# Designs tried in a protein design chat: VH-VL binders against Cytochrome c oxidase assembly factor 8 (COA8). Part 14

Target 1, 167 residues: Cytochrome c oxidase assembly factor 8 (COA8), of Homo sapiens (Human) (q96il0)
Amino acid sequence: APERGAERRDTAPSGVSRFCPPRKSCHDWIGPPDKYSNLRPVHFYIPENESPLEQKLRKLRQETQEWNQQFWANQNLTFSKEKEEFIHSRLKTKGLGLRTESGQKATLNAEEMADFYKEFLSKNFQKHMYYNRDWYKRNFAITFFMGKVALERIWNKLKQKQKKRSN

## First folded at step 1 (VH-VL)

Design c46 (framework fv_cofetuzumab)
Fold by ESMFold2-Fast, scan of step 1:
Structure c46 (fold): chain C 167 residues (1-167), chain A 121 residues (1-121), chain B 111 residues (1-111)
Amino acid sequence: as target 1 above (167 residues)
Amino acid sequence: QVQLVQSGPEVKKPGASVKVSCKASGYSFTSYDVHWVRQAPGKRLEWIGVINPDSGNTYNNQDFKGRVTMTRDTSASTAYMELSRLRSEDTAVYYCARDRLYTSGYAMDYWGQGTSVTVSS
Amino acid sequence: EIVLTQSPATLSLSPGERATLSCRASQSVDTYGYSFMHWYQQKPGQAPRLLIYGASNRATGIPARFSGSGSGTDFTLTISSLEPEDFAVYYCQQHYELPYTFGGGTKLEIK
């Protein structure tokens, strides 16, 4: 039976709201940061009376979030992989082990790492430019549909108000 | 409706290579990472690596020392894992699995049925 | 790499009993209050099936008798009342640090 409290069937991950989890959410839910992208995903609440236009907007926002998550997951994964390979190659060239005496992962000094960061940023500059272009295109489309949804909601409210008054 | 269907069993000689396929259906193939995991008879699961099917970027477990190559074909919604210079110790069931990306944290939520690879003389 | 230790290796119980399975990580798998620890069920001849993700969240289609708890390095999978279909091998898996790793498994068998 339905309960008057804010009960939810699903359990949210530790450290996030235990109310309105992704499954059976009553509001948009913000998840934990993605392991690769480090971005917090948003799970969009679907109202029972969602219009076709509202559905298009929600799907566009979801697809844009998924695209954004994938881009940064790919970048962070590539960065971590190439950083690890760079460090291992440098340490082996110097004849050093991969771990310190304390058992921590061995690292290069800031000067040596600066060379890696500079090369990585240079190599990925064009990719970041294309990302930025596509990000703007997607946000323009989202803004356009948000405008359409806003107009639909205003029109529906005006129609309802007019019908009540002319009755 | 999410389904991952793997290629059939393989028998290889030591030193050969094997290429396992994983055909995805029921979801946006390029939107979810694909993991490869193996399990030798009676042993624990062992993680091999992951591929992002949109970019083609991979991360391989260093335990395989440059023997593993992961690829994908976006037009066929298929991921591939090739393991070269096979040894008897590579005898295992090889699985592909989909990663949950943005809904509520990562996990391997859907798995292929597995591909048995036997390495023997 | 993060090492996961599961105990016990084998657990012999009867249908209707409560099962408690442990998984310990060699280092913390928590970030931002979220635990990157998952549980899988595997039956002979079958692929693993996701049961619990993020220490405590039930995967789609998983019965309410399965629950997960814990944080940091210590995690527990609980089956409140065993059904005959629950006798299988259970694995924990960390998703915190590459390379990802699995525990040795706990075999749940009929007494």
Scores: ipSAE 0.000, ipTM 0.464, lowest interface PAE 16.5, mean pLDDT 79

Design c47 (framework fv_cofetuzumab)
Fold by ESMFold2-Fast, scan of step 1:
Parts: sequence; C-alpha cells; structure tokens
Structure c47 (fold): chain C 167 residues (1-167), chain A 121 residues (1-121), chain B 111 residues (1-111)
Amino acid sequence: as target 1 above (167 residues)
Amino acid sequence: QVQLVQSGPEVKKPGASVKVSCKASGYSFTSYDVHWVRQAPGKRLEWIGVINPDSGNTYNNQDFKGRVTMTRDTSASTAYMELSRLRSEDTAVYYCARSHYELGSRYFDYWGQGTSVTVSS
Amino acid sequence: EIVLTQSPATLSLSPGERATLSCRASQSVDTYGYSFMHWYQQKPGQAPRLLIYGASNRATGIPARFSGSGSGTDFTLTISSLEPEDFAVYYCQQHYELPYTFGGGTKLEIK
C-alpha cells in the first residue's frame, strides 16, 4: 500500500530525486489532488534490488495510474465545457447575461440543470461502461502480479532457509 | 480577423528555460481554449497541453511532466508556455492554436505562425 | 493514449491525379454521432492549416476538391484532382481524449 512518511519533494533537477533517510526504507509518496482529475497521484519508490517481476508490477501500477488520471481529466474537462455551453445557451435564450451585476458567473437553478445532467450522463453511459471494464481488467492484472511477487518472495525465503541449513 | 501572433525565435543552452507568448486578436480571448503543439525537425506534431484563458485551468501532456507551465494575461489577450530544464530533443517549432469549448467546434481552427526554439550547447 | 497510424507515409503523384490518404485510430473517436477526427495541411515553413473537422466537414475557405470520410477507427482524406499547391504534409488528429494526438503524417510529393 502507499504510505506518506517523510515528505518527498520532486523539485530537484531532472534525474535527481530527493532521498529520505535511510534511503532503502523509503516508501511510496502520495501527492496533492490533480487539478483536472481530482485524484491523488502516487509516486512509487524504486528499491535498489528490485527484481524484474517487481519492476513489471510497479510499471503496471504506474501506467494504470496515468491512464486513470487521463480518463478523469478528460471527463472533467468535457463536463465543464459542456456545462458552460449549456448554461450560456439557456441564459441567451432567456435574454440574460453571462455574468451577474457583481461580476460572478450567472447560474441556472437545480431544475434547469437537471436536463443537462440527465443528457450528459446518458451521452456518456457507454464511455463510463468502457472505463469500468478497463478498470476491472487493469485491477485484475495488478492483483495477479502482486500474487506473483508474493510467491517470488516466499520462494526466495525458502531458498535462503534451505541454504542456511546446508551451511 | 482572427489572428494568433507568437514571439520570436529563441536559442537556449541545455538546462535553461524558454517562455513563448501567443497574442490573440479578432475574437473574445476568454471564449476559446489555447493549446500548445510542437514539431521537432522532420517529426510529427506533438500536443503539449491546453489552458482555459477564462479560468486559468490547465492540462499538460504527461510527456512534459513537471517541465511545462502555461499561463495567460487576459488584459493583454496573451497566452504563455514556459518549458524548463531544456534538452537538445526539445529543439522544435512551438505553435499555439485555439479550440472552442462547444463539442461540435472542438478543433484547431486558427494557429500561430510558430516559434523556433533551438537547444544547443 | 490513442495512437493514429497514417498510410502511406509518402505518396508520389502528378497534378490532376486523385489522392487518397488513410488514418486509423487505435480505438473509436466517436461520441453519439460525432467523430473527433480532424485533418490538417502543413507546407514547409508554415503552421498547420485546418482542412476537415469532424471527419467530413470542410473548414471555411477550403476548396471543394478536399473531402473527408470515415467513422469509428478508419478515416480517409481525398483530394479529387491535385493542384500544384496541394503538395504538402497532411496530418490527422484526434480530439476525443487526452492527450490529444496526431498521426505520423503523409507527405504528398511530385512524381
């Protein structure tokens, strides 16, 4: 699981990350919510002795996170743009300006917005179904590789125990 | 007449930063998103990111992770793209382009003339 | 991300001939009756110019010899009778999901 221990800063020059003491006990870092997706990114710690299998798992988790971030950033941008279009169109039809007298954006009441929300959800139903399918597939793959890593660690421990007894 | 006019060519050393401007005229600046696209010599067009000039909200392509900052000045109708920690592979022509927020009008209808950025030691 | 594959990479033709350019997306770029696939023309030393938006709609000022077709994952740009000024690089672009992506381009060159 990801932990937020000693705070890690990624503002160092490219290729150089700040380390935590002791280096080899550092763990994953959780960042602030992304501006568009509203999801918190995880910065994965890379051990010095990472196995090829552990590397595959980490890369799969990183790729899945990036896919998830992009999906929700796209959805949020699409929602905000379509919402602005809908509000603008309705206010123009009513003969109202886009800004209130105080300079704030004019808004529609809940009943008027219900039409937009219903249409948006209906329009994006298939997209959300494909997202859920892909999320399931990605989560299954991650779980599978987590199991393989666990088995590798058990096997390595058994080999070490056997070698210790042989000495 | 819709026009996007970009700043002049830049020559930078590796590790430096470059800030390119894009001045809009002939339309309501805050009503259209501003996108940034680059093209390295002999290569395809590559999308960098977008800024909503009304809200200031941005989305950056992950390939430029942590290196690109987009801003705007609504009083000057100008958008800016700053790319830091420059590498030789950042040598490219950088374009700004506009796109409308309405679904059926989301395409790059007008482009800036391009800004050549050369990164050399 | 959505990968766009353009073919052929280079097309050598003479003025007056018909050009057919292909763009294939790794996944559908359609949403409820609209294709977020656009075509741009780029001449040496110039910015790209919008030709076709939404797969089949000709942009303002674009000559009738340019037409677009397709849906889902397969798209085509057709130039019915090439003029000398049409020899340029053509790019398809998807505006369906972030990050927005471009094809590798098809270079139209004189035979």
Scores: ipSAE 0.000, ipTM 0.469, lowest interface PAE 18.3, mean pLDDT 80

Design c48 (framework fv_cofetuzumab)
Fold by ESMFold2-Fast, scan of step 1:
Structure c48 (fold): chain C 167 residues (1-167), chain A 121 residues (1-121), chain B 111 residues (1-111)
Amino acid sequence: as target 1 above (167 residues)
Amino acid sequence: QVQLVQSGPEVKKPGASVKVSCKASGYSFTSYDVHWVRQAPGKRLEWIGVINPDSGNTYNNQDFKGRVTMTRDTSASTAYMELSRLRSEDTAVYYCATQYGRYDFSAMDYWGQGTSVTVSS
Amino acid sequence: EIVLTQSPATLSLSPGERATLSCRASQSVDTYGYSFMHWYQQKPGQAPRLLIYGASNRATGIPARFSGSGSGTDFTLTISSLEPEDFAVYYCQQHYELPYTFGGGTKLEIK
């Protein structure tokens, strides 16, 4: 069976955390986007006869997912906080209140916000570089172990074929 | 599941106005900007503008000469783009799109299916 | 506004070949090493699909054969070995300066 990710079929109301495999050949389940990271979590299928190597691969993938979720949840939180601080600072500089006459949050033009996005990304340059480095390192390790698992499965199939031929 | 679902096709006469809707589901509607993009038959993609659904603030591409108005309804999780004083050159497929989960680079990851607007006599 | 020029307008290739698509900006779209350049794929009758964001980052679900490179004003989208489903129109888009703009597109067609 292919180890390609299973797609979630969301037939329930928006935001319901439910998983449904699209086909019987798919083993992993894809969840709804996380509220904070906005990444879809993967619920990994655990085979009944999981080998130590398969377990190591699965745990590596799970740990990488948790690391990735945590990174983006923290980044999005930091972004939101700094965005609000930037808006507050600019409104104060302009002599404007934090609320409009209607009581809604006062905000900035898209041009001013574009400047914030540029500043935020430049400020986070090193953090993004370290994220990419670690992301590549983790995916290299995952790919390596996927190859090992594939080789193990080939060897096991060859052993089964040999035993059948012997009988 | 994250989805952007747009209103159905429209046929309008020159000088009329059209209002296209884009209903968001599966994510926090107010957390991400909604972009409007159009494409005339056989032509390039053209960026119309963007709305911040939290604040209601907009930026409209000057190529539309003040004819475009973007609004949203937060209770319905729906964005709207109204184009007035329609010309035959406004015949196009109109798309809404949002940047999804990645504050970095602000790429438009999720797109509506498109709304065909035909302006003819 | 920033003008994006894509070349070639049409590229005729066979499955299995490498495709190289270029996008040139009228001014730099970089700030402190970040490139606000994105690539989209569009098939007839469909909405565009994000392929590459920030010049070189592959979007979720996009096959490894797609890669982006470049910085400043010159950007490249590479497809290492064309599959039949890759024959489509490709657009670059800058997100550096308002108004955001798209290139004219490169049509990949079967030779």
Scores: ipSAE 0.005, ipTM 0.545, lowest interface PAE 10.2, mean pLDDT 81

Design c49 (framework fv_cofetuzumab)
Fold by ESMFold2-Fast, scan of step 1:
Structure c49 (fold): chain C 167 residues (1-167), chain A 121 residues (1-121), chain B 111 residues (1-111)
Amino acid sequence: as target 1 above (167 residues)
Amino acid sequence: QVQLVQSGPEVKKPGASVKVSCKASGYSFTSYDVHWVRQAPGKRLEWIGVINPDSGNTYNNQDFKGRVTMTRDTSASTAYMELSRLRSEDTAVYYCARLDYYRSGTPFDYWGQGTSVTVSS
Amino acid sequence: EIVLTQSPATLSLSPGERATLSCRASQSVDTYGYSFMHWYQQKPGQAPRLLIYGASNRATGIPARFSGSGSGTDFTLTISSLEPEDFAVYYCQQHYELPYTFGGGTKLEIK
C-alpha cells in the first residue's frame, strides 16, 4: 500500500535513489527536495577504483550534506511548531476559535504573520550565524580536498604516461 | 503489503552459472535499491552488491567482480542476480533486500525469503 | 573495508536473564549525529529480521526489551529479559561505506 498522507507536489516518492542521473553516464545526481529539510540531496556515484583520498573527499561531502539536511529539517520543524503556537496564542488572546465559521483552519492577517516572521528571524539570528560559520568551514575543507584529489589525478595520469614511455 | 519473493532452489555443477530472481510487490519498484547478500552454511552474511532499479546502474563487491551480473525488469518489478563460474564455496542461501537510499541511516527493512544454491560435482 | 567484530561468539543464557552483545568497527561509522550501524536477528532457515537501526532506534514491531546503544566504533545490543523466542543469531551491519559489511554474529543459545 502507498504511504498515506504523502503529498506528491513537485517531489519524487520517498526512496528514489540514483547512482547515475537518468540517461547520464554514472555521475553524481541531484535528487528531489527532502520532505523535511526541503533541500535537494546529491547522490554520489562511487567508482570501483576510488582512491583513499577520493573516498575521504566523498565522505566529507556526504557528512556535510547530512549535517546540512539535519540542520534545515530541525529548523523547519521548529518554524512550523512556533508558527502554529503563535497563531493559536493570538486567536486565544482575541477570543477566537481555531476554526472559522466555514470550518476552515483559522489564520491571522498578513500584518500579524509579518510580526511572527520578524520575531522568528531575530530569535534565530545567532543560530543562523553559527550555521553559516560552520557551513563555510566545511566548504573550505571540501575545496581543499578537491584540490588534493585534482593533483592526485594529474599525478596518476603522468605516472601512467611515464610507464607507457618506459623502454 | 511489501513483499520480495525469490526463485526456487538451484543445484549446479562447478563452472556453471546460476540466475536468481527477486520479484517486488507492494511498493514502487524503482524507488528502492535492491541489494544482494549471501550466507554460506554456518557462516556470516556477505554483501554481494546493489542495483538501482530505476537507472539499472550497479556496484559489485570486489570479491565477486567479474563473476556477478545484476539486472532488472521494471515491467515485471523483478531484479536478477547471475553468478558465473560457480565454485563449491558459492554454496549458500542468496537473499535480496531493499534499501531506501534517500533516507540517511536506512536499514535493510524487507528481505526476500532466500534462494538456496548448492554447487556440487 | 570496515571490519565488524562481534563478541562473544556464543552466549549461553536462560530465559529471564539479561543479554549484552558487542559489536566493534575497525573505524568510526558516524556522520553528523548518525551512527550507520544496524542490528539483525536471524533464526534457522529464515531471512534476517531488522531489530535496531542507527545504533539505537527500535524497528517497527520490535519489543521494548530490545535496545541498542553506542557510537563511533563501539556498539551494544541489549535484551533486558530473554524470552524463549529470542534465542537466535544476532548480526551487526554497517551502512557507512561500500562494501557494506556484517559482523561474525553472536549465537544466543539456551543453557
Scores: ipSAE 0.000, ipTM 0.476, lowest interface PAE 13.6, mean pLDDT 80

Design c5 (framework fv_cofetuzumab)
Fold by ESMFold2-Fast, scan of step 1:
Structure c5 (fold): chain C 167 residues (1-167), chain A 120 residues (1-120), chain B 111 residues (1-111)
Amino acid sequence: as target 1 above (167 residues)
Amino acid sequence: QVQLVQSGPEVKKPGASVKVSCKASGYTFTDYAVHWVRQAPGKRLEWIGVINAGDDNTYNNQDFKGRVTMTRDTSASTAYMELSRLRSEDTAVYYCAREGLPYYYGFDYWGQGTSVTVSS
Amino acid sequence: EIVLTQSPATLSLSPGERATLSCRASQSVDSYGSSYMHWYQQKPGQAPRLLIYDASNRATGIPARFSGSGSGTDFTLTISSLEPEDFAVYYCQQYSDWPLTFGGGTKLEIK
């Protein structure tokens, strides 16, 4: 029988299911995309004999994931809000109603929306450059600690080998 | 060996435009950002903006908004900064400088500078 | 924008003396466990040269007599024993927020 990877715990109002990692997983587990950030969360496996250095690396990766998810959830929310405000403002300026005769949202054509996209990208470019800088800094730190963890594991294996030789 | 080589000096009249080039060599051009900085005679360094050579995204200091355009040519490993509607206050030495991606260690390599003089 | 204030504006010393240069930011430049303050040296007719990045790290090829310290809003560049080639203008630069900004500079001149 196929092994159940994750058990569904709840559902979002949008109908997207949330899942928990398997209780006995020996590997990192990747979840479905978050409804707000559209990013897939990673649930990190915790070894029984996790070293302090391994714990520091794992917590750094978890904190980086939380930071990344918060950034994109906020960015997507801001985009949606400002897009609606822009459309509403432009329709009022043109003397048009906010809804069509069929009850659908009134929209702007591609040429009119180009102004919004240019302003949004310009306004948020500073924030995106700052995000990219921090993203690279965080990934450098993670890579550095991954190297330290790998070296620690090599030293521990060499120590075990040395003890077996002396015994 | 990393080098940034800039175009030669320019003398322009008020209202004209100037385009400064910065040719990179000795590294993978698209792995780095290029910053533009100017320095008027006897004054501090002033940051103009940045272009990511890999994705062509730019961010300009608002003091220059509407007058500065930054571009790059990946095939030539060259970054460009164009400043329009020149004023006498734009007289300065203009520098390009490299910033590492993914490691932001400050501006580790600089061009030699391009003197731009705006005179009537 | 983050304003950087350097002091003193001019420092007159002799070779062999210790130089201490200060840079104060109008707000914290700390982020992600680092202080995003860099130091540059500029000699007449030359482009700036990176000395110190992220407050305390020496750039490649920079002599050990140069050191940086500080965090938050208060930063110091120290030259432990001045050599003749060290007489130049020194600029601090923040990379914590856009737009990037430089200090007014400290001119280190020989007595």
Scores: ipSAE 0.000, ipTM 0.475, lowest interface PAE 15.6, mean pLDDT 81

Design c50 (framework fv_cofetuzumab)
Fold by ESMFold2-Fast, scan of step 1:
Structure c50 (fold): chain C 167 residues (1-167), chain A 122 residues (1-122), chain B 111 residues (1-111)
Amino acid sequence: as target 1 above (167 residues)
Amino acid sequence: QVQLVQSGPEVKKPGASVKVSCKASGYSFTSYDVHWVRQAPGKRLEWIGVINPDSGNTYNNQDFKGRVTMTRDTSASTAYMELSRLRSEDTAVYYCARGYTKEYFWSGFDYWGQGTSVTVSS
Amino acid sequence: EIVLTQSPATLSLSPGERATLSCRASQSVDTYGYSFMHWYQQKPGQAPRLLIYGASNRATGIPARFSGSGSGTDFTLTISSLEPEDFAVYYCQQHYELPYTFGGGTKLEIK
């Protein structure tokens, strides 16, 4: 399940790098896409009676989100930089300017860009492999702790039911 | 919500030209390539070409022998495909489709127009 | 150009059965571990719908019963347990080399 890809969006100029969920909110809040990673951050609600196990799960999910955001922000910046360098290099080789007569940015055709994409993937193959490995490890850990939290909730419900029956 | 809406059906005589439009909404029009694909009745999908709407650069499948012209209007978020010197063999449904031009160029054509039926008959 | 050969041309099965569809490329569509092969579903009168991209990744909204596998020149689309709505034509497409090409299609029909 490679979630290797964040969709890039041209966001409104008012894009805020920080966002504030409503103060009265008592549930998880999903923010706008980050302008660099294009991933939507989740702001986790912290219940007053959060168990130590629930806290571990929440912190693991938060840490995984931060790791994921940093990875894709860096990857997208690297891609954008190298793409621009590639385009400039090829246009220079052809003796072409960076702008067309209409004033639009000059670009390469699909065939030339395909070569760049192949090179970029090749160069970043090992990085993507390590990302996938870590992504699966983190998802396994999250799933494991979700299971433990579910079991804790079941046991707490059973214990409460038992106490009610004893009275 | 991403949507590609194409112009209505066309009936043309041999030797005429047809121009099909594809209006994009729900995404940044200049951030994705627009591909053109056709399908004759009962036949396979055939890739016609692609336009990068940011640059206007195109690549046309040579099987169309210089008969295809692709353009776009960024202010209207609309792509156009014109096919000239029509023959009966050009009778097909013509589709526009969105392709990814960034780090996930392997994502395939994720959104398609509804198709435009072009019939070439005498 | 890269030629894609799909087999079988027609596959007759019943709901609940497993479907296995093959696509062979005339040359490798892989670059350094990535496969530029995609799968589409097309129902009569409708535009194609992206099912699988990059050989094995399910597109958004595609049910888990659909899976893709393969590398190099040999690719497979598997539907683990057919639902009535799955009877359609399936196309593979290479995104490795211009011009991009599609296979001849496999028609999945009800027995």
Scores: ipSAE 0.000, ipTM 0.482, lowest interface PAE 15.3, mean pLDDT 80
Fold by OpenDDE, second read of step 2:
Structure c50 (fold): chain C 167 residues (1-167), chain A 122 residues (1-122), chain B 111 residues (1-111)
Amino acid sequence: as target 1 above (167 residues)
Amino acid sequence: QVQLVQSGPEVKKPGASVKVSCKASGYSFTSYDVHWVRQAPGKRLEWIGVINPDSGNTYNNQDFKGRVTMTRDTSASTAYMELSRLRSEDTAVYYCARGYTKEYFWSGFDYWGQGTSVTVSS
Amino acid sequence: EIVLTQSPATLSLSPGERATLSCRASQSVDTYGYSFMHWYQQKPGQAPRLLIYGASNRATGIPARFSGSGSGTDFTLTISSLEPEDFAVYYCQQHYELPYTFGGGTKLEIK
């Protein structure tokens, strides 16, 4: 059985956003768009007295963000590569150079590019369906934990008010 | 005047890597593709690959079995070709060349570097 | 890959004579009425110089004595009257499909 050469999945470099929020931040910070995913990373605030439920929510948000960053970084790289390959192959078939006489990058017309987009979407349809499904699941979970954290905070505030009334 | 100036001669051992540079001047570096061609002593020209300096996209001759890496530095108007896992048969003069287009058609390589001699010897 | 066969391998002529060099491709290199065949001149110790592009178009600065013809699989480079500086190696090259390939060359030498 011929060993199918492991396609080195070009692991999109985990773009550790070099964005460092100010140390005294009491809220989440949104960084500039990541160069690969084009998504703005969020630096989540860590409260000094973070509850286990708050920690769980934060971790879930972080994991979801990382998942989303990785997905789109990879998708954008794949898209860019395939788009360029498509353009190159079509231009080659037409006997056209990669550049015009003026030195501009040769492009395909809108109709030809529409074929690319259609093909690309068709090829990646299942991947996008799984992404969307997982996106909804993750966001639903996050929303659920947000609700729990909100309730916990309300409950803690009520307990503190009761203790102050009894003293 | 359009010029491509390549790095100097290289002597390497088998299994080593060589990186040849090609500095472009006299034109917009990102406006033309850079091709790499080699010529072994007394042999025909062999096309290695092409790089688009604008996008960084590369297309390599499969005969090199993934040993070729082409890169560019747009700020320096310089293209680079790296050949890894060198063999004695890689002994050749390596050329960079500008891809020319006329009326959108590929029209050969109109400007060439002076060549870089690469010798692979034990 | 497209294989280019040049003939003759060596051509011995005198200054003032007409030179005819042939290049045959293993398959057609034509599309849309354009032949993706180019010719280069290479002198000893020098890089190749583009002579003809698209089978019949002279590159910039190339003397009128150089002409190209042909289509499909068969191409010809003609030098109408040889000058002393024309004695060199001539290569055809196809730009039709990857990988791009060159012929084996024709050495034009002085008789």
Scores: ipSAE 0.005, ipTM 0.579, lowest interface PAE 10.9, mean pLDDT 86

Design c51 (framework fv_cofetuzumab)
Fold by ESMFold2-Fast, scan of step 1:
Structure c51 (fold): chain C 167 residues (1-167), chain A 122 residues (1-122), chain B 111 residues (1-111)
Amino acid sequence: as target 1 above (167 residues)
Amino acid sequence: QVQLVQSGPEVKKPGASVKVSCKASGYSFTSYDVHWVRQAPGKRLEWIGVINPDSGNTYNNQDFKGRVTMTRDTSASTAYMELSRLRSEDTAVYYCARYSDLRYGEYYMDYWGQGTSVTVSS
Amino acid sequence: EIVLTQSPATLSLSPGERATLSCRASQSVDTYGYSFMHWYQQKPGQAPRLLIYGASNRATGIPARFSGSGSGTDFTLTISSLEPEDFAVYYCQQHYELPYTFGGGTKLEIK
């Protein structure tokens, strides 16, 4: 029988998935760490009789995961690219090549790298502050809906118990 | 550096099909969705659809009624958009884009291809 | 789909003046502290350039005179003091749900 009452709605803003979990999974599945974000994606198990409230919670968790994954992937990529560009620029200014005579990648001293880190953190201060704000908001919302789902499950169990006794 | 480089201009007859390419470089191709957008002369920007280059899954805007096919080649880091049964109203510049959904700070960047002009005429 | 309505369609101003551009969505584009609304600048023959993402955040390299505000369904792009290079077409775009949609654009032209 089709899932009556199910809505055709995107689970994420893009509407597309970035990984494929094992077939016939009956539990939440945890994937390997993403190359750039270093976060492990979670594929949420969808029960056959998922309530609208349970679906809302699951979609909120999925959306939060995608938001978090994209934030850290972009953060890590931006850091790595700007670090490489900074090192390349400073080595070029000194007339040095990208490799040492030993074949290792040429590097900057700790004081020069500290200048880069200070600039990067300064430029990204607001980004990190807003990330933390939204992370807290999302987790409070998830906790609230987890509470509602728990209450719904308790109520349904009590209702089933009463029906069993009346039959 | 992140770049999206598109194929060159096309001139097509009504009823033909056109396939536009978008070659990505400077990032992990399979980690970001590729979107397609067009703009007819003097008109608004119009979102055509998106492809997930990892899975190959697509979502096409219903306004194109089964005329759009999106594909990708992960080995070449290239996305493709094919539009069939061309009409004169399909004359537009077609763009590929990688949207960055990084929400805050100086380092948020959208990346757009340079655009591919497609002219549909007799 | 979410319909975005931009107003005015055309805005005629002189350099040094303040520009205020509006974008209204047919439904909320907010999710728990973030507005999936972006602003783009487009000059003739060029791809769109991101100005503002998430309703209020200035993109990399965008001058401080550009600012975005709003939430839910009502959004505003403000240019505090117009420079000659700012005369272009401006589009809002929502990333809240598929299909992503653009507004009709506001053409900012010299008076």
Scores: ipSAE 0.000, ipTM 0.459, lowest interface PAE 14.9, mean pLDDT 78

